# Miniprotein binders against o43061, part 23

Target 1, 338 residues: o43061
Amino acid sequence: YNHSPEIQRSVYTLTGLAPSSKMAFVTMLTVRAANGENEVENTQQDWYYNSTRLLVHRLVKFKPTKSKYPVVVLAMKGIDQWKLDQLQEDGAIVKVVDPLYAHEVVDDVNDIALLDSRWSMMFTKLRVFEMYEYDRICFLDSDILPIKKMDKVFDVHQLSYSKDSVLFPPTLFYKPRRSIFWRRFTEEFAAYGLTRDDLYPYVFAAVSDPGMWHETPPPFKDYFNAGLFVFKPLKAHYKRLMALARFPKLYDNANMMEQSLLNFAYNSAGAFPWESLDWTFNGLWARKNDLPYLKAVHGKHWQPEGSLGYDEDTSKLWWDAFQEMQTYHDQQRNADLY
Below, E stands for the ipSAE of ESMFold2; O stands for the ipSAE of OpenDDE; V2 stands for 0.75 times the mean of E and O plus 0.25 times the DockQ between their complexes.

## First folded at step 7 (miniprotein)

Design k4c (at its last look DockQ between E and O 0.01; V2 from the best seeds 0.00; counts 0 for: pae E 18.5 > 1.5, pTM E .748 < .8, other shape alone 5.857 > 2.5, off the site)
Fold by OpenDDE base, look of step 8:
Structure k4c (fold): chain B 338 residues (1-338), chain A 94 residues (1-94)
Amino acid sequence: as target 1 above (338 residues)
Amino acid sequence: STEEVRKLIDEARLLLYLAAWLIRRGDFERALEYLQRALDLIREALELARQLGDEDLIQRAEQLIRLAELLLRLAEEGDPRKALRKLYEALKES
């Protein structure tokens, strides 16, 4: 794991960040995409809501994983008020946000690889980049389960450019849909109405995505999972992201949704290379052998046996954690009655 | 209200999933507690849904009763057969 590309780009200066009082964990709770005309209403358990509650509980209440930092749930408009009230009771700051629809973000929606209703709101996650009230945010997908304290995730670097460095413009490559040839993308900040000074310094750190079952530790890949990342909210970076988002052809036709966009925007070969976080902050495809090292496990661990990515040990870990949360609330209710 | 019924159904469903997990873990006593709580919530939800005349919510509540019955049967295949029988009888009266 030591081969994280130390952004030894002679062009960038890494500066350690001091502790800030303006740091938060942020997760997002989305409205279930209506499965087409059969808006079969809330017939099924909202597992993402349940997993969000568990995440909040682990970060706010559960002593072994309790953080000193606030937890914010970005709730998409249209979520039932009782769910929002419960998340507040769990100790989250709930912020309701409007969705970002793909047709509002993308110039040509036909450039999106999957035109599923679920993809219509994929960019809503980008609302986290507008949270300018914070100096640093750790975003977590709702299907992340903290199993150890995660507060050190904020111990990242700020990247600055050296004014004396002849920055060769970074060249990114993309393959347009229906093209057999790779094309070059050269980023022009002026196209966004931004200067280099508007965009630096920046913070963006994430964990390498192994993409499948792996040995312990996982091999490093120069591709990060967008389920956990630490960044500094900056207006310039949001503007940049939204400008890039217009063109799915740049980011693999959004094949991995916002993760494709973020991996393009913060590409290691680009102007804003991502910083590698320790793999233990985002245990993807985790198994028993990984658990001693991990600070969090990431996956739909509520799914039954036979599901893609099912693992008995991580499933057990999730259900035991959920049971603990339920027990906690039962005890609180009983204490309020007496 | 329809929202209240939905909340009760969601809570009951969650308790049933927890009960199922506890059964798998061999914690039958705690499983029975969750099953009983789930049944109480489902009964309340069903009554309210009937008062509202909401056929969809009625159907959902009835489906949860069937699931609870299945979980009770699975729990009965384990050690605490007598306690589970009483819960099963209570389910049949709902």
Scores: ipSAE 0.500, ipTM 0.789, lowest interface PAE 0.9, mean pLDDT 86
Fold by ESMFold2, look of step 8:
Structure k4c (fold): chain B 338 residues (1-338), chain A 94 residues (1-94)
Amino acid sequence: as target 1 above (338 residues)
Amino acid sequence: STEEVRKLIDEARLLLYLAAWLIRRGDFERALEYLQRALDLIREALELARQLGDEDLIQRAEQLIRLAELLLRLAEEGDPRKALRKLYEALKES
């Protein structure tokens, strides 16, 4: 699964990184609130924060999974300062970011499949594409748990497009909700104030999303999960993403939020096909048979039996990891006292 | 008319692009659906081109039939690596 299939393009594989390459793992901590619910004030029940701490611990402190690269937490404005302070003490670099509101991103919010205004900040993950100080970023959702070394996730390629032979020119497709037919979308880079050369070379790699059921190893599907991806932050690509984001009808009415957008923008049929990462870096819908291979499990494994996607083996794995982290911090406090 | 044959060929080419995109995506079931539609259009175009005696349009339609049949075999096998190799060879031929 290390290479995307090639259909009508020749791709240069650029295997080297500059000697001064600056790489990071980046995750995001968001404020989640529903009308009539107050999840943010109760630290015992704020599992978004707890899973972020566990991810940081696994990449910074826990020797079996520790990384040599820095870990950055992008914290949405409004998260309690004590949580930010704790993440810094855990060893993360913490940066506060402004949310990206849907009404600032899309031309018509009625084109978004979700109607509730509480989803107004659904594009905030896109802030990671503005971190131009890094040469490569591995973004990962806070509900990803490393169980083996992750650093080889950065072993991806810079991608280019050859002009030598084109039978099927790069073309994006979308399906309007009231149509049984796919439509062609012809992208005009000049409308973004860009040339084609501004956009190459690029880096974008992610893990294929197998769906709720899969065998081990899962079959490849040309649709990636946006919970983990490796990319180079580039101003031209951010400008392109924001331009495409204006029109949710192009990316399935944002049915899967930013994942829909990214799958459209880096679609294998288009000018910027995504590179397939090995499936073991992002273990979706993981079961016991997957675990010997996985480098990370992805899911809200703290949730109880009866929850969607619950599995007793991954649940135990997550709680054992959480307990290990707590023991680590207890030992550090005891050592500091003596 | 020659104009109608060209329209059928252009519509079929669009469906072949969509099918190739769906094969890359791993959506072989949907790709087969569009390949079947493309073949119907190309066969109509070929019959009309033969009635008109237009050798260039006949050759274009025959080439598209071969490409569509290759794509159909690739989609039916369900192996994206093997399917894409065969598609690449077809692209080089055309």
Scores: ipSAE 0.000, ipTM 0.226, lowest interface PAE 18.5, mean pLDDT 78
Fold by ESMFold2-Fast, scan of step 7:
Structure k4c (fold): chain B 338 residues (1-338), chain A 94 residues (1-94)
Amino acid sequence: as target 1 above (338 residues)
Amino acid sequence: STEEVRKLIDEARLLLYLAAWLIRRGDFERALEYLQRALDLIREALELARQLGDEDLIQRAEQLIRLAELLLRLAEEGDPRKALRKLYEALKES
């Protein structure tokens, strides 16, 4: 495990948060290519907008899950203005962002050829790392449904560098391999002028990705799901992520793009190991037996036909939650007429 | 405006999905409520689309009315399975 081993706990700083610290939940709403050719949302992608509204409602209005922290929706340029206006009326802070396309991130044209065009906008999630106005962010995919209070997700200790710690290797990257590609990266990184004081203390915590049909609780896997993570926005970490993102060949053969990049950047053997969050904050592949424990369920549970992640119990939970939101809005409209 | 009509159509389609899901679960009472709300929104969208002279939006609204009426009829007859399959296929097309 890379969470709370004895020597790691000895170097943990307390949360690093002051009473004046600014914390936020952040989600992202994107325009996706419908069939890899036209880069336009098809009608089925309205479910991402609907799910985003439900996430906002759960964190802003719904008493059992209401947060004391703001909810920010990072909306990719190109989303209809009326949807953005509605999210703002629902209580979200809406910020429109430019997409990060693969050709803007990946250095070599040969590396770009490795990327499917439909994944070209997946790097847009990295925009969340530029939100330096916040001291701590919990990013969550828009298909996450909070079902209990989430505010304790921010109670993560920051990790400080120590030259005497076995858990803080002196290398910011994996040991150099004998390749021109790795040497080029090392030289480029030096050009950014990053120092230890720019990079530490840091926060990066996420939930292990358990896979389908897991036990309750799910077994630990040293690979996290990038659908929910807590971090401290630091310009140096954004620069480091962008430097790593230039070279897809460095972060494995999985077709997971930003998740693969983040697992590489915050790997357990590196200089910035990820911290394990309680699994209940990101209920992946949730089954009926998981529901009593979960604070949030993660998946496309609105899908009407059997598909990846569809389950009768979680589908019912999602649709009941959506109906509750509609009822809330109807009651608010009626109250305003009195 | 065109945007207003498109918003009404999007909201109506969502209500039709909710109604279909409720019929699938055997909750016909709540399904009928959502079908009625969807029909109200579609009729408003159709009226506005006709005022704008937008033939595409008129056609889309008319298609949704036919789908909602089919769902309502089959919910009343107690055989919703065929209607749900046909509705999902049509919603993909819309």
Scores: ipSAE 0.000, ipTM 0.335, lowest interface PAE 14.5, mean pLDDT 73
ESMFold2 (binder alone), look of step 8: mean pLDDT 78; pTM 0.724

Design k4d
Fold by ESMFold2-Fast, scan of step 7:
Structure k4d (fold): chain B 338 residues (1-338), chain A 94 residues (1-94)
Amino acid sequence: as target 1 above (338 residues)
Amino acid sequence: STEEVRKLIDEARLLLYLALWLIRRGDFERALEYLQRALDLIREALELARQLGDEDLIQRAEQLIRLAELLLRLAEEGDPRKALYKLREALKES
């Protein structure tokens, strides 16, 4: 940023960011999404891939939403090379990642439901936490459409340990049966060599998950949507997340997979409370009255009018954006011929 | 052609999911039969993908091999010797 030295020092103190800090927007593209095998209307086209291209276009090329930071697409191994080549031509940094299978993470694989593709995709998505080359990452689901500048999403506080928080769940000296599960976690965290200096300072910020038909602004809920979050990649936090992921029964009350894991890992009563981002960065269940305030809309707005939770105005917004991108690409192809 | 390889991969994927369904029902014998058929299709797809030099199709075939290996281990918990015998028969051409 072009901040004065005084403002730059203040920002560094509050956020932990320096002008030299490396920030990136990151999204993920899965084999099933890239192959068009998802259950979506208009299955004649790969709409998740098209939505990913639109996200890249909005952050890399489209002047009203263009970011000064790079956009990385984490592509699951097995996606057609021409799709990856196209994303690179569009301006994204494409990084191919090996899948993480449930049997490699979960201790008890006797539940064959863990072979479900949803669980496999959830564990692969955790690879975003291994991107240690960046000081701060904003992860976005590929069905998010930026409609205003997003760069200020990185301006979140760096958080340190508090005496009021417990780094690891407490063990109960009396009535050990009630604490046996928590003892297992403290023992495993110690086995990973996790210390306060490895885990702090940390960053984790997200937007509260609103209900349908919410007011503008949406009411706060102490449960965040994992479709957009800002964090500092730390090996210790990745190890912690993988340790917690081994025990789905701890965090999967709503069958929301990775969202449930992250809400458990960064719960507001724990050692690593999440910070609330301004709701305008992740516009869930957006209605016409939300649009003037939103920096990004989140949802499968390419789906026909009448799909639950979608507004005619948000559908039109998405299709207008997609058409703008197609026009841009057509103009670039014509320019490259001369 | 790449379309022929994609068709083989799609057929193999369907057979692997049918094998998973059979394992869940305790029908290990039919599950192993479906795994054998899937592995045959995967090997054919992998060889054709290598001839085409298509890295994406090679990687997709390799992913299906890893899924088949996982399903085979789950089937082996029910009958490990039978599972190993059928896998060796299926892989004898590689």
Scores: ipSAE 0.000, ipTM 0.105, lowest interface PAE 20.7, mean pLDDT 73

Design k4e
Fold by ESMFold2-Fast, scan of step 7:
Structure k4e (fold): chain B 338 residues (1-338), chain A 97 residues (1-97)
Amino acid sequence: as target 1 above (338 residues)
Amino acid sequence: STEEVRKLIDEARLLLYLALWLIRRGDFERALEYLQRALDLIREALELARQLGDEDLIQRAEQLIREAELLLRAAELLKKGDPRKALRKLYEALKES
């Protein structure tokens, strides 16, 4: 299901969705450590919390972007109860999760740098892969703003393995039937107590990360952004991700953390190639020319203009959306009084 | 211990898998680094396996060294821009499977 018709025919199947399929949008709200304590950085002006409320409002209440599917906020243990109560009142399903610390996951921790707060945040995000009650999840970072209907993001394909087909190429130039990739794939899965039948069919789809500056439409790069992805929660995939996470030096990228792990786990040359979602579902580094096409804008657009890649138009878009939400809540409060 | 040898072999296998992924992606310099690290780990595993007298682990480590050496040579040839010779070495590595 790369650009090859052979690969599409061998591993690609229909969506696998039934009318009874349970789908959900999921975001995560984390507690940020200060001096090694599990405290929120700023409880009075928590813009990540405010952005999470706006995301919930856009998917649950705001008619132009309202989804027919539930929105779940995975809240890390330690977040103030009043914030969780407010998100429930806004229409979200709130689930509290225990953090996953680097020292609990990483096999060898001789370097203190591997224990910084970014690693802890990365591993806690993996909790989303344990939500087995759903048939399909669209994970979104809390700084994503929907500006059009998002429901079609779930229209991705289940990928299946054919017994008579080589699932992944062993080389850049030639595909022999016996492959060191195939041998390593089988032996690695066996070492973790996993088999191919435990791992297929799978779903993993995301948007290519174009980088800071890009054309409209953005050029395709075989590296995705982990701020929005669609997947099928499977216990075997969670176990595989946890096994791979034990060796951060193999997939590590100092700037990207969990994105590097997921790109490694679902790389195009491997056993679980990622499906490319339409770029409009995850508008990274959005410029004015992108806005007419985007279904969602991704970035900390509440910050003053001055962040590279952000401009006055995206800042205005975010603040207008926030004002619309505040107006809605004001009208609901007034209606409740009368 | 037997457990120590298995851990080294497991880590080396993951490094070989990553190196193959990097070769596929055209990152031959990083692939060479990971292949060298894998070889170092496998050689350590082989020495420990020999001390333990575990014939199965010795055989596994020796096979893995051969595979890693072929992949390292293939990556070197690809970095130098010789895909024909690289393909031959990759084919030999596949036969070891």
Scores: ipSAE 0.000, ipTM 0.149, lowest interface PAE 21.1, mean pLDDT 73

Design k4f
Fold by ESMFold2-Fast, scan of step 7:
Structure k4f (fold): chain B 338 residues (1-338), chain A 97 residues (1-97)
Amino acid sequence: as target 1 above (338 residues)
Amino acid sequence: STEEVRKLIDEARLLLYLALWLIARGDFERALEYLQRALDLIREALELARQLGDEDLIQRAEQLIREAELLLRAAELLKKGDPRKALYKLKEALKES
């Protein structure tokens, strides 16, 4: 749309985006996701890898969902080179990253259970916060399937501190004064090289987690799903996340690790509240009635209907999409022959 | 060293903020653990600050000890189900900040 220069400047100020802003979609592929969990699963198809290829295809090649922005796959060191080469051929930018292990991050002496390899690698997702070359990133789990254009996901607000924003947590008994506790906050994080100007303005937006059985549209819940979030990479925010990650008892949930950390770091009562994205960008536990509204469906829909609360229509949608990708590759191969 | 004392104070301040989060969530047992850890670090910082003769660091450490002790007592009272006495201790702790 054509807006006046005054309106265009106002919009850019609110969103923090300009025509020169560098945006990217980013997903992460772990060695476990690429090869299955263990030797026993290696006899089966690598569905996480196949789902990653489908996500790349949907954002890079498939016209109905094709983005104008690049897609980056952060690949954990140890994934077979041929799988990385294929993702590059599919149109993704592939970057190999070192895993971030729980024992390198966690200080809490009573959380020895995080040495379990299933949880130890979950901190590797925090590597996405180090991608400072981009002005704004939309992170997506590799089991997300775009079904409509996603580019508007970047149209979220740039947030500065509120007049009440402080690191001092709220209590039922006292509302902290901004001037006193903001100074304590800046002094506290100065040891990690953090200042107010390093931390603000920031961007962090995600979709609330509606639970398995929900209405359309889903009711709002003040707890977001970390499978899709939009943020501005800032070194100060990475340092803050690493400082908080040291204390898993604050955000402890054995099944959700990094999601619990991020919900704690960007909680609504804190200094860095999360912004609610329209639910259609992250269609959790999608049913047939949700599909006309959704821009992306999130789940392991290659698995049989009913085992994880999925319906036949969402499973069919995923398998049709996978077949379309295979057809595209066959057609491209034939075109390259001639 | 002065740098070592500042690191201990910064770590303790972080633990105090984290303990307050746990109190707000009703997790008084974990809050008590973090408050005790903070107190141990601040007491170590105080001892080192006294050896250095750094009056500013001594006063900061003493202030944090008072705050942490009041928060610890408040968390203990909340765990025992005495919110009125806990409120009084929380108000005293906030005056120290």
Scores: ipSAE 0.012, ipTM 0.436, lowest interface PAE 8.8, mean pLDDT 76

Design k4g
Fold by ESMFold2-Fast, scan of step 7:
Structure k4g (fold): chain B 338 residues (1-338), chain A 94 residues (1-94)
Amino acid sequence: as target 1 above (338 residues)
Amino acid sequence: STEEVRKLIDEARLLLYLAAWLIRRGDFERALEYLQRALDLIREALELARQLGDEDLIQRAEQLIRLAELLLRLAEEGDPKKALKKLEEALKES
């Protein structure tokens, strides 16, 4: 389920890939500072770190899921050096990035974003759009577990508008809202000097968010989950995202912050429609019946008490994977003794 | 160093949570293996914490010993239903 027919008449696809194309998997590790807790002192909060190590292991070392492309961990300033050193030893490329706080980006902020350190730091994920050294990036949340080969996730096409098309003029925005924020935003956005040639061709592909209760395969919804997406890093797109981020009232419908921003920026009726990736690349709310199809499972399956949408089979899958990683590391240490 | 002790404590706690997960699933034999590894790390952490004179780290290591002792009793009982209820109560308090 793609663009409307009128929009499709004004758009053509390009492969955009060459033998020299540089691709990477990228995940982000942030400092957690909720209620005065520190990651180093609380193992339960460190599960994101442990899950990040498992993600790295699955893409770098574990033969059934090993990728030919590098894995980059974008680490926020403030994470303990020993955790970064360990990820590097595990085979990841570690890059330290400055946090991007909501109060530094947003012109009009919800009080929740000022009080909750998670919300205040969530714009740091937008740093991934500044990785211009790569031709194509697959971003994955650190709580994603690959269970099959994922390299085909990069097999998406670039999108561009025909210069000769007169049927549908391109717009940089979702259906215009008749509000003071929309008019102010439009005036300020023009000040950034963004042009069509700077913005096209582009790549943006993601998996539809099916919701908690779904059948197999999940029904398509024209709203994607921002936990896994494939894109081409372009300075113009980063500038566009930052311009849009200034006005959360244009895109924040459920306080989902960066997911709402990205769905607004790459909506199907706008100038930069998102491409639908096969659902198996981002297994949201995975059930036992989904497992034979999935290439990756997405969720906090390490939690021993579980939550709605997690069954015994998905929890077992995660814990078995984590044990396999521990066994691998133990065997490597023992081999070094000979 | 305090950083080394925190790393040992973090690793030991991770193994205790893995053991708790295995107990929940009725895999008592593998749970005992992870509990033994955790206890070895806790002993190292406690000794280093005592050498450093860090009361907070000593207290944290002692807390992990108490958790490990509870998990050992649950694994030895070999009853998944009794173990699960007591485990959920204990983990909520830790």
Scores: ipSAE 0.000, ipTM 0.287, lowest interface PAE 17.0, mean pLDDT 73

Design k4h
Fold by ESMFold2-Fast, scan of step 7:
Structure k4h (fold): chain B 338 residues (1-338), chain A 94 residues (1-94)
Amino acid sequence: as target 1 above (338 residues)
Amino acid sequence: STEEVRKLIDEARLLLYLAAWLILRGDFERALEYLQRALDLIREALELARQLGDEDLIQRAEQLIRLAELLLRLAEEGDPRKALLKLREALKES
């Protein structure tokens, strides 16, 4: 036996992971505008769908980046069934979710500056927090390209209650003598469904957003990018996120709802501070000098120099990967003919 | 109904938590906005609780008013460090 029961118990306490723990990579595929309207795009022109297929291929089939964990694609209701069928054939687990519109979540829809259906459906991404069948999830935007093994992304610590937090009454988290004021307040708070044991231990880890033109390695910034994060699905945390999402003026302006909500919910000064994940798992604004270190590159690299942060090397890397996937599928089709 | 009053109380409690966090961050204008919204909900809950004759819900609404009054005072003082110390003292007494 490699580890004594005492050592195994200590490791489980720190990480929260057991040999039976269920881990998954999860991405979200949403309906996109076609011909400038809110219609689903054709596969040949739908680069987000193509990028999603590439992400699935890299984690499920491509040996240099293949994961031992499943890949789940959360597909918004309304995406063509044949696209979902293809992702299942590619090896993904596909789950269709109902959209979560801004007008269903936000108290005042006038807080949303852009009410285009694409932007109004951004709250649908909160559906990932309802996946309670998994012990730990790594969410990835569909424009992330794995270039090395990523399985170690799940090796983050679980975090316990902080006594210094003022977001919740201390009486929820230990058994001191209580005044009548705080006793009744705590009982009402518990009735809302927010108990210590429902909220802790939790997991939330992400990579800091370095901004464009960063150094290698990027300096730490106390604001994370929501394009990749690792978390433990907990009903109490989903309820908390939904409650906070109602107030976009509190966490950000209308155009960056998800990332701003999550940075607010898991801020470093609060009850649920985020853990810094190794930057190599989410290679934002990657340049040639970053590539030897990165496990994944993040960006719309199929676009020719689509933003100031992209260079020829990262564009070539993405297109080579896409062509490799196409070659793999062509070879599989040809093999099936014999 | 009793359930409607509980929903108003739960909503007001959430707004008071958000206001407290904003006070600690020095965002007093936004804190005052959320405190006003919470007070509006608490007043509605209190009136409905009185109509129902539910002493428990009346007491809960009145306790939220006391918390809101503390937070209003802290927001008006405009000192996040002083607010943290006063909140810590209030919690010690529990």
Scores: ipSAE 0.000, ipTM 0.240, lowest interface PAE 14.9, mean pLDDT 74

Design m1
Fold by ESMFold2-Fast, scan of step 7:
Structure m1 (fold): chain B 338 residues (1-338), chain A 83 residues (1-83)
Amino acid sequence: as target 1 above (338 residues)
Amino acid sequence: STEEVRLLLYLAEWLIRRGDFERALEYLQRALELARQLGDEDLIQRIEQLIREAEDLLKQGDIEKALQTLEKALEQIERLKES
C-alpha cells in the first residue's frame, strides 16, 4: 500500500522519520569499580556482561524479539578485548569510548560529596548523545530483557519550538509565559555556538518511573526512569547536557546521577519537555500481573527473589531466556563443526 | 564574571519555577557573591539589593515577585556588560 503525499508529510512532520532514517538500539558496558580501581570481573561472575549478551541476543538473533535495527554496545575503555570480541561475534556493533571524568566536567568538585568512579561512569554514559550518525536511538540499560518486539519504541513524535511555549505544562504555581530569562538562557547557549534552530526539532521520550509496588498499568508520574529513553542525537543537545552537568547540585537531589540530570534537562515545565513512552517498553519492578503487557522487563532478575520486589515469574523468565541463548550458541557451534 | 552571574540567575529562575526553593536560594547566594566582585559600585549595590530582595521574597513564598526581581537584576547586569 502507498500513503498519499499528504499523509506521508504528516507522518514525517510528527515523527521526523523517513524510510531512510537510521535507528539503533544502544547499551553501555562499563568497567566495574573495585576499591576505586575500576576492575573487570571474571566472566563467570560478571552477570552484567552476561545480561548484556542476552540483550544483544534478544535484539539480534532471537526470532520473537529480533529487531530490524542494529544493536550498538558502547564499551568503556578498559574492558577485556575478548569480551568485546564475543559481543561482536554475537552480532553487536562494538564501539570503545573514552571515559568522561567528572572532575573535568564539574565546575566545583566540592558540589560532589565524593569525586569517584560512579560520577565518571554517569558522565561516560553521556557519550551516547554524541552518536550523530543515527537519526534516532533507543538507549537501554544492559539489565533490560526484551520479551516482545520493540521496534515500535522509535515511533515517537519530534517536538519543535513554540513561540508561546517557554515553560509547560502549566501548574497551580506557575503560568507559562515567554520569559525574558528563557530568551537570555537561550542567548547564553548561543555564546557556545548554540541556536534555537540547532536545538529544535528534538526528540526525548522515556517511561515514567513507578517505584516499587506499582499498579497495573502504573499511574503516570512526572519523573522518568533513565534506563530506557529514545532521543535524536543532536550536537546542540549534547553541548546543552554538558553545560548543565557542570552544576550537580542543580539537578541531583538523590544522587541518582544521569537520571537526575536527564529529568532536569527534559523536565515537563521546561523548554524541552520529555514525551511519555508506553510503559510496556520499560517494565520496572514487574510483577506477575504486568508480564502479559510488557515488551521488556527491567531489573537484575538473575539475583535472588524477594528482598528486591522481584517475583519468581520474572526470575524464571530471565533464567529461561539465558538458557535459550546458551542453547542457541551450542547449536551454532555444532552446525559450524558438522 | 558577569556571564557566570547571569547563568546562576537563569538557573535560579528555573529552580523557582519548579518549586525547588532551597537550590534556588543556594544559586542566588553564589550569584550575590560573584556580583560583589564586579567593578561598578553603584550598579553592583543595586544588583546585590535586588538579589537579596528576591531571596527574601522566595522565603516568603512569593514566586511571581521573586521572578520580577531576578529579571530586574539581570537587566542591570546587562547594563554593566555594555559599559
Scores: ipSAE 0.000, ipTM 0.288, lowest interface PAE 13.7, mean pLDDT 74

